# Ledger of designs, part 35: VH-VL binders against q39962

Target 1, 193 residues: q39962
Amino acid sequence: DPTDGFTEVPLTEDNFVIQKPYDKPLNDRYSYKNGIRRLWVYENDKPFKVGSPTRPRTEIRIKGHDYSSGVWQFEGQVHVPEGTSGVTVMQVFGAVNKATALQLRVYNGDLKSYKSNSVATDIYNKWLRVNVIHKVGKGEITVFINGQQKLVVNDDGPAEHYFKCGVYAAPDGSSNYMESRWKNIKLYKSDNK
Short names: E, the ipSAE of ESMFold2; O, the ipSAE of OpenDDE; V2, 0.75 times the mean of E and O plus 0.25 times the DockQ between their complexes.

## First folded at step 10 (VH-VL; framework fv_ucenprubart)

Design k3 (at its last look DockQ between E and O 0.75; V2 from the best seeds 0.00; counts 0 for: pae E 4.1 > 2)
Fold by OpenDDE, look of step 10:
Parts: sequence; C-alpha cells; structure tokens
Structure k3 (fold): chain C 193 residues (1-193), chain A 119 residues (1-119), chain B 108 residues (1-108)
Amino acid sequence: as target 1 above (193 residues)
Amino acid sequence: QVQLVQSGAEVKKPGASVKVSCKASGYTFTEYWYMAWVRQAPGQGLEWMGLIYPSSGSTWYAQKFQGRVTMTRDTSTSTVYMELSSLRSEDTAVYYCARGYHDEWMDYWGQGTLVTVSS
Amino acid sequence: EIVLTQSPDFQSVTPKEKVTITCQASQSIGDFLLWYQQKPDQSPKLLIKYAEESYRGVPSRFSGSGSGTDFTLTINSLEAEDAATYYCQQYDYYPSLTFGGGTKVEIK
C-alpha cells in the first residue's frame, strides 16, 4: 500500500480552504454532505480572483502544511460524473517554471497527467482511490490509483508546495459543467523515505 | 536559478519619462506568472504600482498611476518594462520588479532601480 | 481599496527579546496576508504567506498568525540580523495589492 511507512497528518476543517469564483457564494459551487465534498464550476464562471487570467475553479486548498522539503503524500477518493471533461481534479501546487508540479486532468473519461500519461481510463461515475507521493529531495512525484503505481514524473524544481483538489478548467477547453466529488482526503508525511 | 535583473539608476527632469527594465531568467517567462512593480520613496514604505502578465501582456495598474504608467513585456528577451511619464519630484524612489504566481504571492525581486527626479 | 495599518511604526528591541508586529486590515481579507522583511539597501524578502505559513528558508523564530482583519508577525527571540523593516501585504483583493506602512525594528 502506498501509505506504508507514512504517518498521517491530522487534518481539521480549518485545513480545507475553498477557492471558488470570486463572485459566487460558497454554497453555489461547493457542498459538504455525508462525508462527501462536492465541487463544481461552469466554463463561463469568473476566476478565483478579479483580473486573474486563470480559468474557472472550485478547489480545496489544503492549508497549514505547505512544504518545501521532505516526503509528502496526498490521499483521497475521487468521483467524477460523466460529462466532466477538460478539467484538473488534483494538483501539486508549486514549481519553478509553472504554477504546479502535477495536474491530474480528466479528458473524456480518462485520468491523465496534464494532457498525456494516462493513469486511468473509464473513470466516470465511480470512486477511485488517488495517492500522490511527492519526494521533494528527489524531485519525484508518484501517482497511485486504487493502490497501484501508475505514474512517476519529475517535479519542476524547488518551490513552495501544497495539495489541491476539486475542479479547475483546463487551459485548452472544458465541458460547460465540471464536477468532482471527494471523500476521505488525508495527508501523510514521511521523513525516512 | 531565478533572477530578476533591473536596469541602472536614472536621473530625470520633472515632466520627463523614465523606462525601467526587468530581465527575467531561470524560469519559463510566459507561463503562470505575473510581474509586479513596487516602488519605495526614500525613507518610505513599499507602494504597489501594478502588474503585467507576460503570457498575455495584460496589465493592471494602481489607480494612483493610471494614465501615467505603462507596463510592457518582450517575450523574446524575457524582459518587462515599466514606463512612468510626467515625472515629478515625488516620483523619486527605488523601483522594484517582483515575480509572482498568477494570483498568489511574490517570491523573487529585482535588485531595484533608483530613479531620481530633480530640476 | 484595502488599507493595512501596521503597529508600531518603530521598535528598539534588545537581542533575544520577543518582537510583535501587528497588521490590521480595513476589511476582512481572510488569510491572504504576506509578511516581508527588508534590510537597508536590499530588496524585500518574503517571510510569511497565507498569514501563518513560513516561506522556504525562513528561520523558525519567525511566525505569523491571524485571519480576517487582525494579523501578527512574531519574532520569538530577536537576533541582530533581524534588524529590518517589516511589511504586511494583502492579496485578497487581487489584483489591487496593498502594503502596510511598515515597522522598523532596531537592535538596542
């Protein structure tokens, strides 16, 4: 199991900060019911901040555990409804040449690293266990789906990092409606790996 | 390594214009970044002037400087420019460029450019 | 426009003493608050992001706290090298970024 050798970092609701279109109230783009966090956004929504050139997003920003060293792991179960496409559902924020070291995107039912490197297919309407391990010292990110290693990539150099998940419209276009659901979001750390 | 290198000190007369450059290196200039300009008058605090997105050239200026400041970029040289016109003595300051994530913090700063406006 | 008011303007502090600097926003800015350190004849350096997150390479004696309108930068044990002016900056009302007036910390 990808969590072997890791220690779970206790999280509270204070660690879950929602980023959403700047002109929408929280409950119009986010809900938390029965342990499930539902995040959605429309293609024509406003960005996170006024004047930002970024595409629309509704994302959870894991707060309080930003890192620039060590070995960190994000775990969560994600459900993407059919029809959601051209969207980032999980991010490792922070990089030298770009804003993120990793983006897991959904295109037509495939889960990919950005626009390539498929990590899962036919993902719609079911729960997937996602584990992302970031070994900062090695500049290495490993992605696990349902406990199986699917991808190993290099990060984009030293930076300030944290994890995000939800929906962030892809730069090359997206479906009009984008949604992802998350449950059992956890954070792990290991100093010995 | 990320570096922002600014042009040298300037001495200008009132009413003139000044154009300060900021050359970026060590990262992809046109992806996921903005460049902000911040100035500091002698013995005073930091004052945000505006920002530019090198990828698109889109700019946002502080209201105080609207109509008098122009920010541009040259993607071929990874350089951002800040031009301030109709200079007055109160514009005497050190001008900084600073790189920032799209709508997040500024992490790297230039060394600053002193602009002196005197008759 | 968001106005950030820092207090105090100036502090003269004995080494190893605790330093506390406050920053008050004219309206709630959540946790979108930065702290910078600027030494004489140097560019500002980022210390704290998101009100309480230490930036890479920042000594552990620096910490930030607060949310909404009231924020605090703390230096638990002042070192001689910490003599500088400290600024808060908000980025909640992006792209309109504003700084506090600064707090100069000198060593007695």
Scores: ipSAE 0.539, ipTM 0.856, lowest interface PAE 1.2, mean pLDDT 95
Fold by ESMFold2, look of step 10:
Structure k3 (fold): chain C 193 residues (1-193), chain A 119 residues (1-119), chain B 108 residues (1-108)
Amino acid sequence: as target 1 above (193 residues)
Amino acid sequence: QVQLVQSGAEVKKPGASVKVSCKASGYTFTEYWYMAWVRQAPGQGLEWMGLIYPSSGSTWYAQKFQGRVTMTRDTSTSTVYMELSSLRSEDTAVYYCARGYHDEWMDYWGQGTLVTVSS
Amino acid sequence: EIVLTQSPDFQSVTPKEKVTITCQASQSIGDFLLWYQQKPDQSPKLLIKYAEESYRGVPSRFSGSGSGTDFTLTINSLEAEDAATYYCQQYDYYPSLTFGGGTKVEIK
């Protein structure tokens, strides 16, 4: 299991900061009911910050555990309803050449790293367990789906990193409405090097 | 590695304009990074002037500099420019460029450019 | 526009002593507060983000605290290389990235 050798880092609601279209109240794009966080955005929504050229997002920015060394792991379960496409649902923020070291995107029911390798197929309307391990010393990020390793990529460090999940419209091909649902979001750190 | 290299020191007369360049290397210039400009008068603190997004050319200026500052970029040379017009003696300062991502910190700074407004 | 007021403007401190620098915002900025160190003739360097989180490579003797309008940078035991000017910066009201006036710290 991808959590073998890891220790859970406790999270509280103070760690879950929502980035949303700057002109929308939180409840217009986010809800948290019965342990499930629903995050959604429209393709024509405003960016997170006034004047930013970035596309619309409603994302959880995990705060308080930014890292630049060690071995860290994100875990969560994601549900993407059919009709959502052209959207990033999970990210590792922080890189030298770009803002992010990893984006997991949904295109027509397939989960991919950016627009590249398929990570999982036929993902609509079901829960997937997602684990992402970042070994900063090796510059490596490993993605697991339902406990199975699917992808290994190199990061573009050195940088300060943090994890995000939710919906962030991709550069093109976004559906008019984009939604993801998340539960059991956890953070882990390895006690070993 | 990421590097921001600014143009050399300049001496200007009151009423003139100055255009300071900041050449970026070691990263994708047209990604979602902004370039901010911050100045520091002799013996004084840091003063934020504004920012530009090289990808779109969109700019935001501090109220104090509205009407006097223009920020532009050249994507073919990965260079950002800051032009300050109608110079006064109080515009004598070191001018810094710095890279950042919105709602986050500025992680790389240029070496600074001294602009002296005299006579 | 958010105004950040730093105190004191200047302090001269013997080695190993504790340094405390305050930054007060004209209205609440949550925890969206940065601290920078600037040595003479150098560009500023980031020390603390989100009011309390150390930036990479920053010695553990530096710490930040506070939220809302009142923030503090602490150097637990001053070292010779810590002689510098320290600035706070807010980024809650992006893209207006206002700085405090600075606090100069000298070693006695």
Scores: ipSAE 0.384, ipTM 0.779, lowest interface PAE 4.1, mean pLDDT 91
ESMFold2 (binder alone), look of step 10: mean pLDDT 91; pTM 0.910

Design k4 (at its last look DockQ between E and O 0.80; V2 from the best seeds 0.00; counts 0 for: pae E 3.0 > 2)
Fold by OpenDDE, look of step 10:
Structure k4 (fold): chain C 193 residues (1-193), chain A 120 residues (1-120), chain B 108 residues (1-108)
Amino acid sequence: as target 1 above (193 residues)
Amino acid sequence: QVQLVQSGAEVKKPGASVKVSCKASGYTFTEYWYMAWVRQAPGQGLEWMGLIYPSSGSTWYAQKFQGRVTMTRDTSTSTVYMELSSLRSEDTAVYYCARGYYDEGWMDYWGQGTLVTVSS
Amino acid sequence: EIVLTQSPDFQSVTPKEKVTITCQASQSIGDFLLWYQQKPDQSPKLLIKYAEESYRGVPSRFSGSGSGTDFTLTINSLEAEDAATYYCQQYDYYPSLTFGGGTKVEIK
């Protein structure tokens, strides 16, 4: 199991900061019910901040555990409803040449690293266990789906990092409606490299 | 490594304009980055002037400088420019460019600063 | 516009002593507050983000605290190299950013 050798980092609700269109109230793009965090956004929504050229998003920003060293792991179960496409559902923020080291995107039911490197297929309407391990010292990110290793990539470091998940419209276009659901979001840390 | 290299010191008369350049290296202009301009008068504090998203050219200026400041970029040379017109003596300051993450307010890399002196 | 008021403007401190700098916002800014360090003839350097999160490479003797309107930067044990001017900055109203007036820390 990808969590073997890791210690869970306790999270509270304060660690879950929601980023949403700047002109929408939280409950119009986010809900937390029965342990499930539902995040959605529309293609024509406003960006996170006024003046930003970024596309619409509703994302959870894991706060309080930003890191620039060590070995960190994000775990969560994600559900993407059919029809959601051209959207980032998980990010490892922070890099030298770009803002993110990793983006897991959904295109027509396929889960990919950005626009390539498929990590899972036929994902719609299913709960997937997602584990992302970031070995900062090695500049290496490993993606696990349902406990199986699917991808290893370079983080384009060194930088300061944190995790995000939700929906962020892809730059090359998206479905009008975008949604992802998350439960059992956890952070882990290991001193072992 | 990321570096921001600014143009050299300027001496201007009141009423003139100054254009300071900031050449970026070590990263590519994308939607994920902005460049902010911050100035500091001699012996005074930091003052935010505005920012530009070099990938798109979109700008956001502090109200104090609206109508007098223009921020532009040349993506082919990875250079951002800040032009301040109708210069006054109180515009004498060191001007900094600084890189920031999209939608976040912190700036991680700074230029070395450009002294602009306005004197009659 | 959010106004940040720092206190004190200046302080002279003996090495190894604790330094406390405060920043007060004219209205609540949550935890969207930064601290910068600027040494003479140098560009500012980021120390703290989100009021209490140390930026990478920042010595552990630096810490930030606070939320809402009242914030504090603490240097637990001042070292000679810490002589600098420190600035708070809010980004709650991004892209509109504002700085505090600064606090100059000298070594006694």
Scores: ipSAE 0.462, ipTM 0.830, lowest interface PAE 1.7, mean pLDDT 94
Fold by ESMFold2, look of step 10:
Structure k4 (fold): chain C 193 residues (1-193), chain A 120 residues (1-120), chain B 108 residues (1-108)
Amino acid sequence: as target 1 above (193 residues)
Amino acid sequence: QVQLVQSGAEVKKPGASVKVSCKASGYTFTEYWYMAWVRQAPGQGLEWMGLIYPSSGSTWYAQKFQGRVTMTRDTSTSTVYMELSSLRSEDTAVYYCARGYYDEGWMDYWGQGTLVTVSS
Amino acid sequence: EIVLTQSPDFQSVTPKEKVTITCQASQSIGDFLLWYQQKPDQSPKLLIKYAEESYRGVPSRFSGSGSGTDFTLTINSLEAEDAATYYCQQYDYYPSLTFGGGTKVEIK
């Protein structure tokens, strides 16, 4: 199991900072009911920050455990409703040449690294367990779906890193409405691997 | 490696203009980062002047500099420019460019600074 | 615009002793406060984000605290290389990015 040899890092609601369109109240784009966090945006929503040229998002930014060394792991279960496309649902933030070392995007029911490496197919309307391991010393990020390794990529040099999940409209090809649902979000750190 | 390299020191007379350049390398110039300009008069603190988004060319200026400052960029050379007009002796300062994340706002890489001296 | 008031303007401190620097905002900025270090003849470097979270590569002797209007930077055991000027900066009202007036720390 991808969590073998890892110790869970406790998270509370204080660790779950929601980044959303700047002009919307939180409950217009986010809900947390029955253990499930629902995050959504429309393509014409405002960016997170006033004046920013970035696309709309409603994302959980995990606060308090930013890292630049060691071995860290994100775990969560994601559900994407049919009709959602052209959207990032999970990220490893921080890189030298770009803002992120990894984006997991949904295009037409397929989960991909950015627009290229396939991670999973036919993902709509079901729960997937997602694990992402970042071995900073090796510059390596490994993605697991339902406990099975699907992708290994190189990060983009030294940076400050953190994990995000939710919805962030991709540069193009976004559906009018974009939603993801998340549960059982956890953070792990390796015991000196 | 991210690097911001600024143009060299300038000496100007009151009433003139100065244009300082900041050439970026080691990252994607037009994505995810703004470029801010911050100045520091001799023996004084840091003063934010404004920022530019290299992707769109959109700018936001501090009120104090509205009408005197113009920030531009050249995406083909990965360079931003700050032009300050109608110079006064009070504009004598080191001028820094600094890269910051759009969404987080903090500035992680700074240029070496450009001394602009305004004297008659 | 938001005004950030730092105190003190200057400290001369014996090595290994604790340094405390305060920053007061004219209105609440939540936890959207940064701390920078500027050594003589150098560009500023980021130390603390979100008022309390250390940036990468920052020694553990540096810590931040506070929220709302009152913030503190602490150096628990001053080292010789920590002689510098320290600035707070708010980013709650992004794209406005105002700085405090600075606090110069020297080794006694």
Scores: ipSAE 0.481, ipTM 0.802, lowest interface PAE 3.0, mean pLDDT 91
ESMFold2 (binder alone), look of step 10: mean pLDDT 91; pTM 0.927

Design k5 (at its last look DockQ between E and O 0.92; V2 from the best seeds 0.00; counts 0 for: pae E 2.6 > 2)
Fold by ESMFold2, look of step 10:
Structure k5 (fold): chain C 193 residues (1-193), chain A 119 residues (1-119), chain B 108 residues (1-108)
Amino acid sequence: as target 1 above (193 residues)
Amino acid sequence: QVQLVQSGAEVKKPGASVKVSCKASGYTFTEYWYMAWVRQAPGQGLEWMGLIYPSSGSTWYAQKFQGRVTMTRDTSTSTVYMELSSLRSEDTAVYYCARGYPDEWMDYWGQGTLVTVSS
Amino acid sequence: EIVLTQSPDFQSVTPKEKVTITCQASQSIGDFLLWYQQKPDQSPKLLIKYAEESYRGVPSRFSGSGSGTDFTLTINSLEAEDAATYYCQQYDYYPSLTFGGGTKVEIK
């Protein structure tokens, strides 16, 4: 199991900061009911910050545990309704050349690393357990789906890192409406280097 | 390695303009990184002037400088420019460029460019 | 415009003693506050982000605290190389990324 050798880092609601279109009230793009966080955005929504060239998002930014060393792990369960495409649902923020070390995106029911490496297929309308392990000392990120290792990629050099999940419209090819649902979001750090 | 290399020191007379360059290397210039300009008069604190997004060329200026400052970029040379017009003696300062990401910190700074305004 | 007021303007401190610097915002900025260190003839260096989170490579003697309008930078045991000017900066209200006036720390 990907959590073997890891210690859970407790999270409270204070760690779940929602980034949303700057002109929308929170409940227009986010809900948290029955243990499930629903995050959605439209293609023509405003960015998170006024004047930003970035695409629309409604994302959980995990706050209070930014890291630049060690071995860290994100875990969560994601549900993507059919019709959502061209969207990032999970990311590792922080890199040298670009802003992120990893983006897990949904394109036509397939989960990919950016637009390239396949991680999972036929993901619509079901819950997937996602684990992402970042070994900063090795510069490696490993992705697990339902406990099975699917991908190993490089993290693009030294940076400050943190985890995010939700919906963030991809640069091109986004559906008009984009939604993800998340539950059981957890953070771990390794007992070993 | 990320580097921001600024143009050399300048001496100007009141009423002139100055254009300071900041050449970026070691990262994707047209990614969503902004380039901010911050100045510091001799013996004084840091003063934010504004920023530009090299990806789009969009700019945001501090109100104090609105109408006197122009920021541009050249994506073919990965260079940002800050031009300050109608110079006054109080514009004597070191001018810094710095890279940042929207709603995040400025992580890399240029070496600074001294602009001296003297009659 | 969000005004950041730092206090004190200047401190002369015996090595190994604790330094406390405050920054007060004219309105709530949540935790979107940065702390910088600037040594003579150098560009500023980031110390603390999100009011309380150390930037990479920053010695553990530096810590930040606060949220809303009242923020503190602490150097738990001052070392000789810590003689510098320290600035806070807010980054909550864009496009106004204002700085505090600075606090100069010298070795006594």
Scores: ipSAE 0.530, ipTM 0.813, lowest interface PAE 2.6, mean pLDDT 91
Fold by OpenDDE, look of step 10:
Structure k5 (fold): chain C 193 residues (1-193), chain A 119 residues (1-119), chain B 108 residues (1-108)
Amino acid sequence: as target 1 above (193 residues)
Amino acid sequence: QVQLVQSGAEVKKPGASVKVSCKASGYTFTEYWYMAWVRQAPGQGLEWMGLIYPSSGSTWYAQKFQGRVTMTRDTSTSTVYMELSSLRSEDTAVYYCARGYPDEWMDYWGQGTLVTVSS
Amino acid sequence: EIVLTQSPDFQSVTPKEKVTITCQASQSIGDFLLWYQQKPDQSPKLLIKYAEESYRGVPSRFSGSGSGTDFTLTINSLEAEDAATYYCQQYDYYPSLTFGGGTKVEIK
């Protein structure tokens, strides 16, 4: 299991900060019910901040555990409804050449690293266990789906990092409606790996 | 490594214009980064002037400088420019460019460019 | 426009003493607050992001706290090399970024 050798970092609700279109109320793009965090956004929504050139997003930003060293792991179960496409559902923020070290995107039911490197197929309407391990010292990110290693990539560091998940419209286009659901979001850390 | 290298010191007379350059290297210039301009008068604090998104050319200026400042970029040379017109003595300052993550913090700064306005 | 008011303007501190600098925002800015260190004839360097997150390479003696309108930068056990001017900056009301007036810390 990808969590072997890791220690869970206790998270509280304060660690879950929602980034959403700047002109929408929280409950119009986010809900937390029965342990499930539902995040959605429309293609024509406003960006996170006024004047930002970024595409629309509704994302959970894990706060309080930003990192620039060590070995960190994000875990969560994600559900993407059919029809959601051209969207980032999970991110490792921070890189030298671009804003993120990793983006897991959904295109027509395939889960990919950005526009390539498929990590899972036929993901719609299913719960997937997602584990992302970031070994900062090695500049290496490993992606696990349902406990199986699917991808190893360079983090394009050094940089400041934190994890995000939700929906972020892809730069090359997206479905009008984008949604992802998350549950059992956890953070792990290892000093010995 | 990320580097922001600014043009050299300038001496200008009141009423003139100055154009400071900031050449970026070590990263993808046309990604979603913004480049901010911040100035600092001698012995004074930092003052935000505005920012530009090199990817789109979109600019946002502080109200104080609207109508007098123009920020541009040349993607072929990965360079951002800040032009300030109708210079006054109070515009004497060190001008900095700084790269920022979209909607986030500024992480890298240029070395600064001293602009002296004197009659 | 968000106004950030720093206090004090100046501090003369003996090495190994604790330094406390405050930054007050005219409106709530959540945790979108940065702290910079600037030494003479140098560009500002980022110390703290999101009010309390230390930036890469920043010594552990630097820490930030606060949320909403009141923020604090703390230097636990001042070192001689910490002589500098410190600035807070908000990035909540984007794209209008504003700085505090600065706090100059000198070594006594």
Scores: ipSAE 0.730, ipTM 0.904, lowest interface PAE 1.0, mean pLDDT 95
ESMFold2 (binder alone), look of step 10: mean pLDDT 89; pTM 0.886

Design k6 (at its last look DockQ between E and O 0.80; V2 from the best seeds 0.00; counts 0 for: germline match VL .462 < .500)
Fold by OpenDDE, look of step 10:
Structure k6 (fold): chain C 193 residues (1-193), chain A 119 residues (1-119), chain B 108 residues (1-108)
Amino acid sequence: as target 1 above (193 residues)
Amino acid sequence: QVQLVQSGAEVKKPGASVKVSCKASGYTFTEYWYMAWVRQAPGQGLEWMGLIYPSSGSTWYAQKFQGRVTMTRDTSTSTVYMELSSLRSEDTAVYYCARGYYDEWMDYWGQGTLVTVSS
Amino acid sequence: EIVLTQSPDFQSVTPKEKVTITCQASQSIYDFLLWYQQKPDQSPKLLIKYAEESYRGVPSRFSGSGSGTDFTLTINSLEAEDAATYYCQQYDSYPSLTFGGGTKVEIK
């Protein structure tokens, strides 16, 4: 199991900060019910901040555990409804040459690292266990789906990092409606660097 | 490593214009970043002037400087420029460029450029 | 325009004592607040992001707290090298990512 050798970092509700279109109230793009966090956004929504060139998003930012060293792991179960496409559902923020070390995107039912490197197929309407391990010292990110290793990539250099999940419209286009659901979001650390 | 290197000190007369450059290196200049300009008058605090997105060339200026400031970029040289016109004595300051993520914090700063405006 | 008001403007502190600097925003900026340290003849250096997150390489004696409108920078045990001017900055609203007025900390 990808969590072997890791210690869970206690999270509270304060660690879950929602980033959403700047002109929408929270409940118009986010809900938390029965342990499930539902995040959605529309293609024509405003960006996160006024004047930003970024596309629409509704994302959970894990707060309070930003990191620039060590070995960290994100775990969560994600459900993407059919029809959601061209969207980032999980991110490792921070890189030297770009804003993120990793983006897991959904295109037509496939889960990919950005636009390539398929991680899982036929994911719609299913719960997937997602584990992302970031070994900062090695500059390495490993992605597990349902406990199986699917991808190992370079993190594109040292930076300030944190995890995000939800929906972030892809730069090359997206479906009009984008949604992801998350439950059992956890954070882990390893003492081994 | 990320570096922002600014042009040298300038001495200008009132009414003139000054153009300060900020050359970026150590990262992909045109992706996911903005470059901000901040100035600091002698013995005073930091003052936000505006920013430019090198990828698009889009700019945002503080209201105080609108009509008088122009920010541009040259992607071929990874350089951002800040031009301030109709200079006044009160524009005497150290001018800084600073890199930032699109919707996030600023991390790296240039060394600053002193602009002195005097008769 | 969002106005940030820092307090105090100046303080002289004995080494090893605790330093507290406050920053108040004219409206809620959530946790989109930065803290900078600037020493004479140097560029500002980022200390804290998202109000409470220490930036890489920042000594543990520096910490930030707060959300909404009221924020605090704390130096738990002042070192001589900490003599500097500290600024808060909001990055919630464009085009004016405004700074506080600054707080100068000198060693007594």
Scores: ipSAE 0.719, ipTM 0.908, lowest interface PAE 0.9, mean pLDDT 95
Fold by ESMFold2, look of step 10:
Structure k6 (fold): chain C 193 residues (1-193), chain A 119 residues (1-119), chain B 108 residues (1-108)
Amino acid sequence: as target 1 above (193 residues)
Amino acid sequence: QVQLVQSGAEVKKPGASVKVSCKASGYTFTEYWYMAWVRQAPGQGLEWMGLIYPSSGSTWYAQKFQGRVTMTRDTSTSTVYMELSSLRSEDTAVYYCARGYYDEWMDYWGQGTLVTVSS
Amino acid sequence: EIVLTQSPDFQSVTPKEKVTITCQASQSIYDFLLWYQQKPDQSPKLLIKYAEESYRGVPSRFSGSGSGTDFTLTINSLEAEDAATYYCQQYDSYPSLTFGGGTKVEIK
């Protein structure tokens, strides 16, 4: 199991900070009910900050556990309804040549690393367990779906990192409406270097 | 190896203009980054002047400098420029460029460029 | 425009003692506050981001706290190398990146 050798890092609601279109109240784009966090955005929504050139997002920015060393793991279960496409649902923020070391995006029911590496297919309308391990000392990020390793990529450090999940419109090809639902979000840290 | 290398020190007379360059290397110059300009007069604090988005060339200037600062970029040379016109002695300062992620902190700074305005 | 007021302007501190520097914003900036260290003739160095998140390579004696309008930088045991000027900066009104006035810390 991808969590073997890891110790859970406790999270509370204070660790779940929502970034959303700057002109929307939180409950217009986010809800948390029965253990499920629903995050949605429209392609023509405003960016997170006034004047920003970024695309629209409604994302959980995990606060309190930014890292630049060690071995860290994000775990969560994601559900993406059919019709959502051209959107990032999970990311490892922080890199040297670009803003992120990893983006998991949904294109037409397929989960990919950015536009390229396939991670999973036929993902709509079901829950997937996602685990992402970042070995900073090796510059390596490994993605697991339902406990099975699917992808290994190089990070692009050195950088400050944090995890995000939700919806963030991709540069091109976004559907008009984008939604993801998340439950059982956890962080882990390894004792090993 | 991210580097921001600024042009050398300059001496100017009141009423002149100065154009400071900031050449970026070791990363993708466009798409993810803004470049901010910050100055510091001798013995004084840090003062934000404005920023530019190298991808589009769009700029935002601090109110104090509106009308006499211009920031531009050249994507073919990965260089950002800050031009300050109608110089006065109070514009004597070290001028820094710094890159930052969109909506986030600045992670790398240039070495600074001393601009001295005197007769 | 958001104004950041730092206090004190100057502090002379015995080695190994605790240093506390405050930064107050004229309106809520949530957690969008940075702390910098600047030594003479050097570029500023980022110490703390997002109000409380230590930047890489920063010694554990530095910590940030606060949210909203009131923020604190703490050096829990001052070392000789920590003699510097410290600045807060807000990035909540994002295209405007206003700084505090600075706090000079020197060794007694």
Scores: ipSAE 0.730, ipTM 0.892, lowest interface PAE 1.6, mean pLDDT 93
ESMFold2 (binder alone), look of step 10: mean pLDDT 91; pTM 0.911

